# VH-VL binders against b7kms5: the designs that were tried, part 29

Target 1, 80 residues: b7kms5
Amino acid sequence: DTFETVRNTIRIESEVDESLRQLCHEERITKETWLEAAYLYLCEKPEELAQVIQLAQERLSQRKAIADYKRAKTMQERFL

## First folded at step 1 (VH-VL)

Design zb2 (framework fv_pozelimab)
Fold by ESMFold2-Fast, scan of step 1:
Structure zb2 (fold): chain C 80 residues (1-80), chain A 121 residues (1-121), chain B 107 residues (1-107)
Amino acid sequence: as target 1 above (80 residues)
Amino acid sequence: QVQLQESGPGLVKPSETLSLTCTVSGDSVSSSYWTWIRQPPGKGLEWIGYIYYSGSSNYNPSLKSRATISVDTSKNQFSLKLSSVTAADTAVYYCARDILYGSGEYYFDYWGQGTLVTVSS
Amino acid sequence: AIQMTQSPSSLSASVGDRVTITCRASQGIRNDLGWYQQKPGKAPKLLIYAASSLQSGVPSRFAGRGSGTDFTLTISSLQPEDFATYYCLQDFNYPWTFGQGTKVEIK
């Protein structure tokens, strides 16, 4: 049985990547298969899925806030 | 530096169980995955299976019904038992450290010297 | 199981020669391929992992390339200690499978 796959490039926080890599090493799985399994598991758990989505939204908001702060600081330094 | 050493009888009778032990030094058996590989005289390499100290294991389907790999954390060893042996099981048996690196790259970085097991009456 | 086929099965070469060994997988294995060197009477030694990553302590004259189904090991300038049998190994899917080996002999 051959699965059809797609290649994705993603950027994640270094501390999260380090923790995930350690987990994958200990359990002898890959980041790709962990991601697939995690998503499929959460799709069967609506309440847990909702909590994960909320955390994802919070993390995205934090990244946007940091990016906005850096942009504003760069503009200020150029003019002051 | 990591060293692995195979030990066990060099001669096993047909229908009996082949038992080999790999002694690990320079690394904890709990820190890595461990594998057995064999090579019949004049032929290529065949992967037998792996073990992790928690008991997680996988085997070559061709050997799964006969092969068992186990870990002894107190002795820093892991072992292979292969039941119902025949002349086809005559081979040099190697133990090796099985590294999972990055997002899924596996390789065998340290090997024992190998031990010849002859299946004969 | 994934079948690994090496070409050639054997070759004869002289010190200083450029040697190329090919390994083909019966299905796509990404870059999940390693190369191992085995000298007579000795255990195999890891040369390359992840198709192109040189193992620490292995001479830079060894280089791996490829992805998917076609892979190559190149020895840019053969040395006396390089006469050995070379094996590829796919680590994409269980069971792990080796190629049949390529014997590099002195000419």
Scores: ipSAE 0.000, ipTM 0.622, lowest interface PAE 14.0, mean pLDDT 87

Design zb3 (framework fv_pozelimab)
Fold by ESMFold2-Fast, scan of step 1:
Structure zb3 (fold): chain C 80 residues (1-80), chain A 122 residues (1-122), chain B 107 residues (1-107)
Amino acid sequence: as target 1 above (80 residues)
Amino acid sequence: QVQLQESGPGLVKPSETLSLTCTVSGDSVSSSYWTWIRQPPGKGLEWIGYIYYSGSSNYNPSLKSRATISVDTSKNQFSLKLSSVTAADTAVYYCARGLEYSSSFPDAFDIWGQGTLVTVSS
Amino acid sequence: AIQMTQSPSSLSASVGDRVTITCRASQGIRNDLGWYQQKPGKAPKLLIYAASSLQSGVPSRFAGRGSGTDFTLTISSLQPEDFATYYCLQDFNYPWTFGQGTKVEIK
């Protein structure tokens, strides 16, 4: 093969996966190549890369908040 | 286990619309791509089209003007309508699930229904 | 549309034989090829996807090879349940197209 690759397991939100999967299917590309292309494209655009990083940080915070809420709710139901 | 079952009339008159439904069990129709494939008696396989549960679809250009595939997530079913049928549309019709080994698009059809024979005759 | 041509169209073999079926694409399709087995009166069954990946539950005697335009399916030691018609399918470009089929018959 021309490229050396690494295998990663990535977990993303269902709604995002659905939309990305549909896009990749219609355009005849893979999630792997879309991710590579998106990252490489953004690396050439520092302003847009910074905005994407900000969105990623926000999504990570939201995901943690949801996980914390679910944990607290479960403990409350279990205890009470 | 995931199972698919075709249903619909086995006899359709020329010029009418052929209508088939595929019932999915053991999997959500919302999780995969779904396709229709047909096989005229004694001949090979012909891909008709696929649909993703969000409504995104693609069709064999030879059938695109007559074929419509739709999804009903509440019934866990998807369906095929083929308009203006002729004797050339006589075939066993199969529904199948698209397998995504890369998790990006269908790469193969891993689960098939048993098939249903549709005869176009007066 | 991409035309898929299988060879031979039919062959006769005995249990225990090594059987090789070839599929040729009219243009390059990378490894976007699957192999399907169909027994009389039954639905096709997926054997191989991505040219060489064995579907879960399929016996290891089935092997797919190739890339680009030339592909083969090999059955290393034919069993009684392997007498069937085999189809290749390219999923590289729309419309997805099947080969005409190769019938493996009892000698």
Scores: ipSAE 0.006, ipTM 0.650, lowest interface PAE 10.7, mean pLDDT 86

Design zb4 (framework fv_pozelimab)
Fold by ESMFold2-Fast, scan of step 1:
Structure zb4 (fold): chain C 80 residues (1-80), chain A 121 residues (1-121), chain B 107 residues (1-107)
Amino acid sequence: as target 1 above (80 residues)
Amino acid sequence: QVQLQESGPGLVKPSETLSLTCTVSGDSVSSSYWTWIRQPPGKGLEWIGYIYYSGSSNYNPSLKSRATISVDTSKNQFSLKLSSVTAADTAVYYCARVDYFGELTSYMDVWGQGTLVTVSS
Amino acid sequence: AIQMTQSPSSLSASVGDRVTITCRASQGIRNDLGWYQQKPGKAPKLLIYAASSLQSGVPSRFAGRGSGTDFTLTISSLQPEDFATYYCLQDFNYPWTFGQGTKVEIK
C-alpha cells in the first residue's frame, strides 16, 4: 500500500526554518520525513523526549512573553 | 482573489475631518487585521494604525489623538477618520490586509490602489 | 520609535546587475522585517516577510537576509521591471516604521 498521509501546515520561526531547510537540502531529505523520523526516534527515548518537551515549553513561554510584549506595546495608550 | 478599494473625498479643507472607507471583497473583514498607511507626494510610507473586527486597535502615536479606525462587518468595510487636518496630511492613503507568519511577525499582503487626499482651502 | 535607515537612498543600475540594499534598525527587531516594492503610481507590493521569507509569486532573484539590527535585500540579476523604490518595514514594536526608501534607477 501507499502511505496514508495528512497535510498539516505549521508556523515555525524563520531562523529555525532556514536552518532546517539547509539541513534537509544537504542530506537530501524532506522536512516531512525529518519530522516523522525525529518524533519516532524520540518516542523510543523517554529521557530525551522529556528534555525536548521541556525545550518546547521554554520556547512557547518565550514566544508568549514576546507576544505579550508586542501586544502591550500595540495597546499602549498615549496621553498628549 | 482578495481586493481592497479605498473611497472618500479627494479634497478636504484645513481643520475638517478626513474620512475614508476601505471596501473588502473576496474575504471577510472579520477574518484578518486591517491597516491604513499613507504617503505624502514624493515622500515615504507612514503607518497610521490597525484594527481587528472586535474593535482592538493601535495607532501611530503621532496620529493617535486625531485618528480613529472602525469596522463595519455588515458592509464588509473598515474606515479611517482623521480630524483637524492640515496641509501636512496631504497624502495618498492606502488600506491593506495584515497577515502573520507564526504568532509574532506580521506583513501586509494585499493593498488597495490608494486614494489621494489633498488638504487645501 | 524604532528608526529604520536604508542605504543607499538611491542607486543607478543596469539590467543584469546584482543590487544590494541595506536596512538598519535603531534597536533589535529579531526577524520582524518586511521588504516592499513600489513602482511609480502604484501601491507597495510585499516581496519578503520575516526578513528572509519570499512571498508567493515573487521571483526568486529577490532574497532577504539578516536579523536583529542589520538586514539586506538582494536582487541577483536586475530585470527591467525591478526599477522601483524599495522599503523595509519593522513590525516588532508600535508604531510600525518604514525605512526612508531606496530608489533603484536605470543607469
Scores: ipSAE 0.000, ipTM 0.609, lowest interface PAE 17.5, mean pLDDT 85

Design zb5 (framework fv_pozelimab)
Fold by ESMFold2-Fast, scan of step 1:
Structure zb5 (fold): chain C 80 residues (1-80), chain A 121 residues (1-121), chain B 107 residues (1-107)
Amino acid sequence: as target 1 above (80 residues)
Amino acid sequence: QVQLQESGPGLVKPSETLSLTCTVSGDSVSSSYWTWIRQPPGKGLEWIGYIYYSGSSNYNPSLKSRATISVDTSKNQFSLKLSSVTAADTAVYYCARDSYLTGDIEWFDPWGQGTLVTVSS
Amino acid sequence: AIQMTQSPSSLSASVGDRVTITCRASQGIRNDLGWYQQKPGKAPKLLIYAASSLQSGVPSRFAGRGSGTDFTLTISSLQPEDFATYYCLQDFNYPWTFGQGTKVEIK
């Protein structure tokens, strides 16, 4: 009969976090409620949602490339 | 949804090469990193290595001299070859998708059902 | 390689019990730890990633805590389907390493 919530740990880019933190402070909202509102709003706009998903896929691809480079570097430091 | 299925011979002779294939359905093999993990009977899990469709790969140092993972985009598959096998390589072999949230958090989901490979004469 | 040690190696519990499994890393791994459930004859299933984040579709009775070197997985009210072996996995440093596993047997 009341809202059930889940606690999540997510990692986002430091620059994005700083900008979002400032926005939340000025508007007196939390990162949690901003995330919920953004998702719910985009679910009502399928064209915009598709654009956001595309951007997310592009960012994830870039992050995977960086992570792969870091793994290779860690292997060198560990074993060479 | 993405599904993975392992295939390959269940019996390999000592000194030969173990060859397994993982077939990806529900998504392109080019969309993610892919990994192999094994589990000897009654024992724990051991990570073998990963592959990306571009050829980028890395291996557990304990297996690097014998293990090779490759991808075949035309068949939507990736494969593991493990050379010079011994009885110690007897295990259930799993393929899995290697996922990221932000490029620095890794988890494996989904997994294939696993395939038992016995090394015996 | 980072060594992951789980405790206990096995335990027996009754339906409805609170079960706690621990995982210790040989060095600091931040929150780069996942928990996996493996039922007899099946592939492992992701329960928790980033030490405390519950994977979508996993029951809320599972909870992960910890950072650095000490981690716990808690099952608040054990169900019959929770009979399984549980593994922790560190993804902080290469090679990725699993704990030895904790077998949960229902009395």
Scores: ipSAE 0.000, ipTM 0.593, lowest interface PAE 15.7, mean pLDDT 86

Design zb6 (framework fv_pozelimab)
Fold by ESMFold2-Fast, scan of step 1:
Structure zb6 (fold): chain C 80 residues (1-80), chain A 120 residues (1-120), chain B 107 residues (1-107)
Amino acid sequence: as target 1 above (80 residues)
Amino acid sequence: QVQLQESGPGLVKPSETLSLTCTVSGDSVSSSYWTWIRQPPGKGLEWIGYIYYSGSSNYNPSLKSRATISVDTSKNQFSLKLSSVTAADTAVYYCARSPFYDSSGELDYWGQGTLVTVSS
Amino acid sequence: AIQMTQSPSSLSASVGDRVTITCRASQGIRNDLGWYQQKPGKAPKLLIYAASSLQSGVPSRFAGRGSGTDFTLTISSLQPEDFATYYCLQDFNYPWTFGQGTKVEIK
């Protein structure tokens, strides 16, 4: 056999995790195998992969904005 | 495997600038958030600040006027400069990785630490 | 700044004991809390993140619980390698702050 696995801890947004968990339950698959299949599928489709990367970049920008908001809110709360 | 290694002078004179570098191997410095933490001998841990490779950073307000953290993507390193040091800055300095900016109490890899003594 | 207070400051225990360490935040921090183990002369090691999530490679005898202001780290059956100082960290607000540490000593 050629399948050697690694264990990774990945943090994703709660609502996304819940949605993915429901999909996996309904389709009788695991999050691990869904992630593997999705990545392999996209690697064969460069234009679709590029769209996914763009979405990932947008989501990362949103996370940074939220973190910056937390910072600004903390500074504001010290003086209000 | 991801490894972090601190380097820099172990002795700094009062009023001078403390300069430390953290070399990252097994991972790209562009993929995570990087932090400096210090521990005075026999005492607890104090957070200094963090940086993301784009230059986004935040600092402990008690150190913000003196501390600067920077990233060198070409060398896969990040560094700390702390100006106007006093004996109170004597500590073991650690670098550490936060894998995501919105991570929850998650510093998953640390350097071994480097002792910096501030003395004449 | 959010103050993190650990209890007790130190405790003595024997191998096989159940050990509980508490960390209290001066204000609500949701689940933005991690637990760290530090042995003499070494860097801290992440045990638990997000208050209750076990870090990969950490023995299952370590468990974290809590949310908001009250947090607990439990070692269900203390092993010889577990004698160390334990710290909690909040990263909910800046500055990030650590508890003062709890030293777990051999009885």
Scores: ipSAE 0.000, ipTM 0.607, lowest interface PAE 15.5, mean pLDDT 86

Design zb7 (framework fv_pozelimab)
Fold by ESMFold2-Fast, scan of step 1:
Structure zb7 (fold): chain C 80 residues (1-80), chain A 121 residues (1-121), chain B 107 residues (1-107)
Amino acid sequence: as target 1 above (80 residues)
Amino acid sequence: QVQLQESGPGLVKPSETLSLTCTVSGDSVSSSYWTWIRQPPGKGLEWIGYIYYSGSSNYNPSLKSRATISVDTSKNQFSLKLSSVTAADTAVYYCAREILGYDTSFYFDLWGQGTLVTVSS
Amino acid sequence: AIQMTQSPSSLSASVGDRVTITCRASQGIRNDLGWYQQKPGKAPKLLIYAASSLQSGVPSRFAGRGSGTDFTLTISSLQPEDFATYYCLQDFNYPWTFGQGTKVEIK
């Protein structure tokens, strides 16, 4: 059986990306297969999935606060 | 799924204030940046301005003296007021969600269906 | 304000054709460019951001290229649902400005 795939562009934090790249290299897997496996595993673990969603919501809130700050600074720099 | 819906009068008299509201469903209005974009019939798109739930905002300089965008977190809505309208303000008005990527790229990933506002006597 | 000029203003094409439209900025805008599709009577839809990043859910036949002042959007094999007007948008400096649009019409 072959898989039909889609291409996605995802932006993640540099420190997280570096750590994930090292894990994938050590374990001889790819980022895409790690993402697929992580999601499928969590779908079978509702309590763990809920914890991951909570962490994601916290990270999103932090990113929004940072984005607001960066937006203000970027506008100032772009208009200089 | 997040959805946006524009509402407000479809007819406005010259010199009066155009008032539109965008209702956000499926997510909190405090979750993102929000923008208004307009399109005169048969013409291209013009960015009006943005708002963040904290009150942070910016406007197209061509409209800044007349445009005000505000957020009502209790109703999960944001609104546009455009004062002293003329026939040149006749357009379809869209509300949209604005994403600011981590590296400061900006884009509009979700749009309302648009509402036509005609300015005439 | 940065002026965005699209070329051509309109083109006629057939299903299965490869279509390329261009967008030129009056100043260097790095890769701060997006492409939007608008079908008659509908709201615009994001196709590409950061010049070349395909939005989730958008078919892979759409591809963006370019940096600086010259940008292109390519549709590798035009489908019936692709007949629409396409707009570029620069997000380098406020005010954000759209190109005038390129209408892709049935030949």
Scores: ipSAE 0.000, ipTM 0.630, lowest interface PAE 13.8, mean pLDDT 87

Design zb8 (framework fv_pozelimab)
Fold by ESMFold2-Fast, scan of step 1:
Structure zb8 (fold): chain C 80 residues (1-80), chain A 123 residues (1-123), chain B 107 residues (1-107)
Amino acid sequence: as target 1 above (80 residues)
Amino acid sequence: QVQLQESGPGLVKPSETLSLTCTVSGDSVSSSYWTWIRQPPGKGLEWIGYIYYSGSSNYNPSLKSRATISVDTSKNQFSLKLSSVTAADTAVYYCARDFGEYSLGDYYGMDVWGQGTLVTVSS
Amino acid sequence: AIQMTQSPSSLSASVGDRVTITCRASQGIRNDLGWYQQKPGKAPKLLIYAASSLQSGVPSRFAGRGSGTDFTLTISSLQPEDFATYYCLQDFNYPWTFGQGTKVEIK
């Protein structure tokens, strides 16, 4: 049996990151272990997992719209 | 599962308009951003532009005056028109999808591509 | 426009080799960089997005690293199917720009 990890780069909203940093500092845990624990816990709670997935879908749609606006604005500022 | 297929004439005369269509299957054209990219024979890749089903789009400034990308939700297709073509526009043209789960909103990743269609501009 | 420069333009390698290719941006692009693989006569395939995030279905021997202006793609143990041309792409600012490509050839 082997212990293996993967390295990922993830962007999250500044306010969420700030709040998560404070939580991790106060509880003496890392962002990596919090993410693993949260996922594992939710996998045992299908009703709660479904709600989290809905929130994630909503947030992804919002981020896509914001990214599109930012990119359009950059294009206008640089190339018009 | 998701497939993209380019179609359009393989030969276009100088000064005419190049018209290509990308047919989307296995996914809704309203679910993602859609992109055109080209590659002249033996050369590298050049980004042309993107469209979102709402009509939001951006173009490479070098092509902006000539390029138009549009979406047809009824046919589940998106298209590229490039006017006033010259020999420099000879290339393989690809359509591609940027799917939300790969872009993470603030990123883009072109995860599904058509096979490409060669367009030659000559008289 | 942001210029993307890859090095080397080509390299020769054997199956099992560790291969490293580099991509440099003319200005800071954060982590807004992808790596694409293109085999002769085929469309490009996304390997890595956000500089270091491995695309689903891509073998773990591919790894991306870097931020700002300097980026690297590493193939830890080259396989026969890895002989291809590799492109980096910045998606930080419009227009999106590709590097010129790095061709990985059989030694």
Scores: ipSAE 0.000, ipTM 0.604, lowest interface PAE 15.6, mean pLDDT 84

Design zb9 (framework fv_pozelimab)
Fold by ESMFold2-Fast, scan of step 1:
Order: structure tokens, then C-alpha cells, then sequence
Structure zb9 (fold): chain C 80 residues (1-80), chain A 121 residues (1-121), chain B 107 residues (1-107)
């Protein structure tokens, strides 16, 4: 094959992973190729890309808030 | 072991272009965000910008009009060009690796040793 | 741009002392805060990322706390090799900005 690829390790929510795995199984595609196709498609649609970026920013903010809460709770429990 | 090493002229004349290269070993430049940071003598750190190997980049607005960062994946290097330099650009220039969010929390984990660039009269 | 202000700008302490350095952001940055140590003539070194996570290989005497706008770095028992300037960095919003630095002079 002629493709140069890079290795990435990504962490996604279990619920999202399960849904994506089912879609990939039904359509006979891989998670990697779905990610590539979705990004390339959105790059040609700036308005939709902006909405996706907004959702991604919201999800990232939620993850960081949860991480902050867990860290604060761990410090409280260990150093009380 | 990952190592970054800056190279380029230590002296640049006012109004000319400052050109630096960072050579990466122990890791592929085709991952992570490759970053330039500078530090004027006796002062603090200033972020210049970063590049991802695909060409995606972001710059400090204070330097955006003069700064260009590029990647050469075949040589495993990335470079900074800063045009129209003045004495205010005299600083130690560092290259650094910024990890991406896909692999976890982002941070600068590896830095070059720094190279002093003096903009002389 | 988000302004990062460190306090104090400098301090002197003895080996074995507990040292606390504060970093304040001009607006909320969640936990997008790192602490870096710079020894004279050397590149900065990561100590803490995501406000409170200790980098692999960094001594456990270093601890980070905080979220939002107020952050602290604590060194529980200062060692001679801790003579350095410490910088906080926010990577929440562009441009990424460093604090002005806190110089720790060891007696």
C-alpha cells in the first residue's frame, strides 16, 4: 500500500466507543478510516466543522471539570 | 530517549531574518506539537508558536506577522524563521515538544538546550 | 491575553523548609496549568501538569493544587538541587502565557 500512517492512542467515552464500534461493524469499515473520512468531509463544510469543534470544546471542558473534581476529592480523602 | 537540539547562527543583524532549526531524535516529528519558546536574557519565557506535522500551526499574535514555523519530516526537523529582527528579539530560543490531547493531558515534556541569538547593532 | 501573576517574585529558604509559590490567572483557565523548573543556564523542566499531576521522575516533594484562577506549587522539604526559578504556564487560551517566574534562593 502507498499510505504513510501515524500511530495515535485515543481515549473516548465507553458509550460513544460502543456506538461507533457497532456502526463500523455494520458498515464494514474501521474506526481509523471512519475518523479520517469524518474529518475530511467536515473540512469541506466550514459551518458544520465549527459546530463539531464547539461540541468538542464542550466535551473537553466537561472532562476537565470531572478530572478537577476527582483530584480535589482524592486530596481531601488522602490528606484529611 | 527523546532529544531536541537547536542549531542556527548566534548573531543576526537588525532587519534580517532569524533562522533556527530543531533536530528531533528518539521520536518521529510526525506526532505531537513542535513548539518554539524564547527567553530574553534575565527575563521570563515567551511562547512563540507551534506546528503539527500536517502544517497546522498557531502563533503568538505579537509575533504572527514575522514568525513562520515549518516541519521537514524527511529530516525529522522543524524550524523557526523570524523576520525583521530588532534588539528586542535577542533571547535564548528553545524548541520543545507539546504532547497532544488524544494521548492524555497536554504539556511540554522535552526541551532543547536552548541557543542564544544576539541581534547586534 | 491571559495574564499569569506569580507570588512571590523571589524567596530565600533553608534546606528542609516548606515552600509555597502561588500563580494567579486573570481569568478562569480550568486546570490547564503547568509548573516548570528552570535552573541557571538550563532549559525548563516539567514538574506538574494539569494543575496537580506529578510528572514521571519528579520527586514527590513537589505538589500542585488549584483550579480556575488560583494555583499553588508546594515543595514540602526543600533540597539544595531545588535552587531554581519556577514558572507557571496556562495553555487554556491562545496565546499560551507564562508567569513572570519565582526565584527560589537556597541558603
Amino acid sequence: as target 1 above (80 residues)
Amino acid sequence: QVQLQESGPGLVKPSETLSLTCTVSGDSVSSSYWTWIRQPPGKGLEWIGYIYYSGSSNYNPSLKSRATISVDTSKNQFSLKLSSVTAADTAVYYCARYTDLFSGEPYFDYWGQGTLVTVSS
Amino acid sequence: AIQMTQSPSSLSASVGDRVTITCRASQGIRNDLGWYQQKPGKAPKLLIYAASSLQSGVPSRFAGRGSGTDFTLTISSLQPEDFATYYCLQDFNYPWTFGQGTKVEIK
Scores: ipSAE 0.000, ipTM 0.639, lowest interface PAE 11.9, mean pLDDT 87

Design zc1 (framework fv_pozelimab)
Fold by ESMFold2-Fast, scan of step 1:
Structure zc1 (fold): chain C 80 residues (1-80), chain A 121 residues (1-121), chain B 107 residues (1-107)
Amino acid sequence: as target 1 above (80 residues)
Amino acid sequence: QVQLQESGPGLVKPSETLSLTCTVSGGSISNYYWTWIRQPPGKGLEWIGYIYTSGSTNYNPSLKSRATISVDTSKNQFSLKLSSVTAADTAVYYCARDRFLEWSGYPFDYWGQGTLVTVSS
Amino acid sequence: AIQMTQSPSSLSASVGDRVTITCRASQDIRNYLGWYQQKPGKAPKLLIYAASSLQSGVPSRFAGRGSGTDFTLTISSLQPEDFATYYCLQDYSYPYTFGQGTKVEIK
């Protein structure tokens, strides 16, 4: 009897990864199970879920602003 | 799956402004580059420009003085306005998504079906 | 602007044939080259990006090669659905520019 799983690769901010890695080590859990637990817990708490989604949207907007800047810089560097 | 659909008048009079809208469905418009490409009947493809959802734009120098691309994230749409049109602007206009990668391009992975715009009096 | 020139402008081929299309850039674009397929009345479809990377869902009979200024698209065994016009695109610098197209038609 086993859970059916999928393998995903994700890219997160290094400082967040280090913090999460330390938490998982101290608590004897894995990143995968922490992510599952966090999502399941938040799905039962709509107001908290909305706050998390807002933070995620803000972080994504920041990443995209950085990507836009990097794209412009890369194009300028390609031009020489 | 992501789908793009162009809309706008199929006929524009010379000297007027051509206005087209691209509606994105099956995914969020936010956090991608969106582009317009045109193809005159029987000819090749010409890149017009892009917009990022922050409002940042870049245009083909041949069209920069006449072209304006805008985005409305609340409607999941982006638009092209091309002013002072002539018969040379008669073309099928496509909208498309552009995925920028730092190490390589991944351009135009999704396209709209295209809309023919005829410039005639 | 970077000029992209395709060769040939058109070719006639039979199902099962090996077809090779060439694209030349007027300056070094490294591997910033994509290939697109366009069937009559339809939008172009991305086949290859980064000169040699096959887009998901595209048949393995399509292969891109090259770097710098000279690039090729090869269809190892032409199928009926492959009769189309093929375009190369450089995405190295703005403005992005397409080749003039190569029409692959039935012999």
Scores: ipSAE 0.000, ipTM 0.609, lowest interface PAE 15.2, mean pLDDT 85

Design zc10 (framework fv_pozelimab)
Fold by ESMFold2-Fast, scan of step 1:
Structure zc10 (fold): chain C 80 residues (1-80), chain A 121 residues (1-121), chain B 107 residues (1-107)
Amino acid sequence: as target 1 above (80 residues)
Amino acid sequence: QVQLQESGPGLVKPSETLSLTCTVSGGSISNYYWTWIRQPPGKGLEWIGYIYTSGSTNYNPSLKSRATISVDTSKNQFSLKLSSVTAADTAVYYCAREYGLRWDSSTFDIWGQGTLVTVSS
Amino acid sequence: AIQMTQSPSSLSASVGDRVTITCRASQDIRNYLGWYQQKPGKAPKLLIYAASSLQSGVPSRFAGRGSGTDFTLTISSLQPEDFATYYCLQDYSYPYTFGQGTKVEIK
């Protein structure tokens, strides 16, 4: 049997990718099946899901801060 | 410099058990998948199975009923036993390390030199 | 099990030639494909992993391409030491399976 699937493209940080790569290799699973299982598991655990969402928000904020820092530095080099 | 070396009898009689050992030197056997691969004379390569240091194994279904892979971390060795051999089991047997550079990539980066096992009376 | 078919089974070539070997999987294996070189009497040597990644120490004349079911190994300028048998291997699912091999012979 097969499931109907949708193609997604995601980008993650290299350090996280290395860790996830090792986990998937050791357990003989794919990123797709790990993502599906993790989401389904967390949907049944509202308090844990909230913690994951908070971490995701913090990581997104950090990524934005780094981008802003790089933009400011570039402006200083060009105009200041 | 990690090296692998196969050892065991070069001649096995039909119906007997083929027994080979791979000795790992120059590095730890721990935290790797260790594999046996064979090649009949003049033919291609066949994956036999793997063992992880924890004792977890997986075998080619074509050989699962006859094959046993074991690991001895104190000796830095892993071994293959193949029961009820026939002339079809005559092959060069290689041991190899399976190394995952990426989660989507399993490579055999280090191989033993191979040992010929002839099944003949 | 996933069947791996190589083409051609053998080819004759001269030093300096561009050689292309193909490998076809019976189902989608994404990029879970490696290429190995084997010289007579020797163990196979890893050339390429993850379909297109060159193993450290392997000459840049070797290149892998493809994804899904169709893969190629190209040797852009064949050298004397490249006369060997080449095998593809899928590492997408167990049991891992090799192609039957392509022998690259001197013309």
Scores: ipSAE 0.000, ipTM 0.610, lowest interface PAE 14.5, mean pLDDT 85

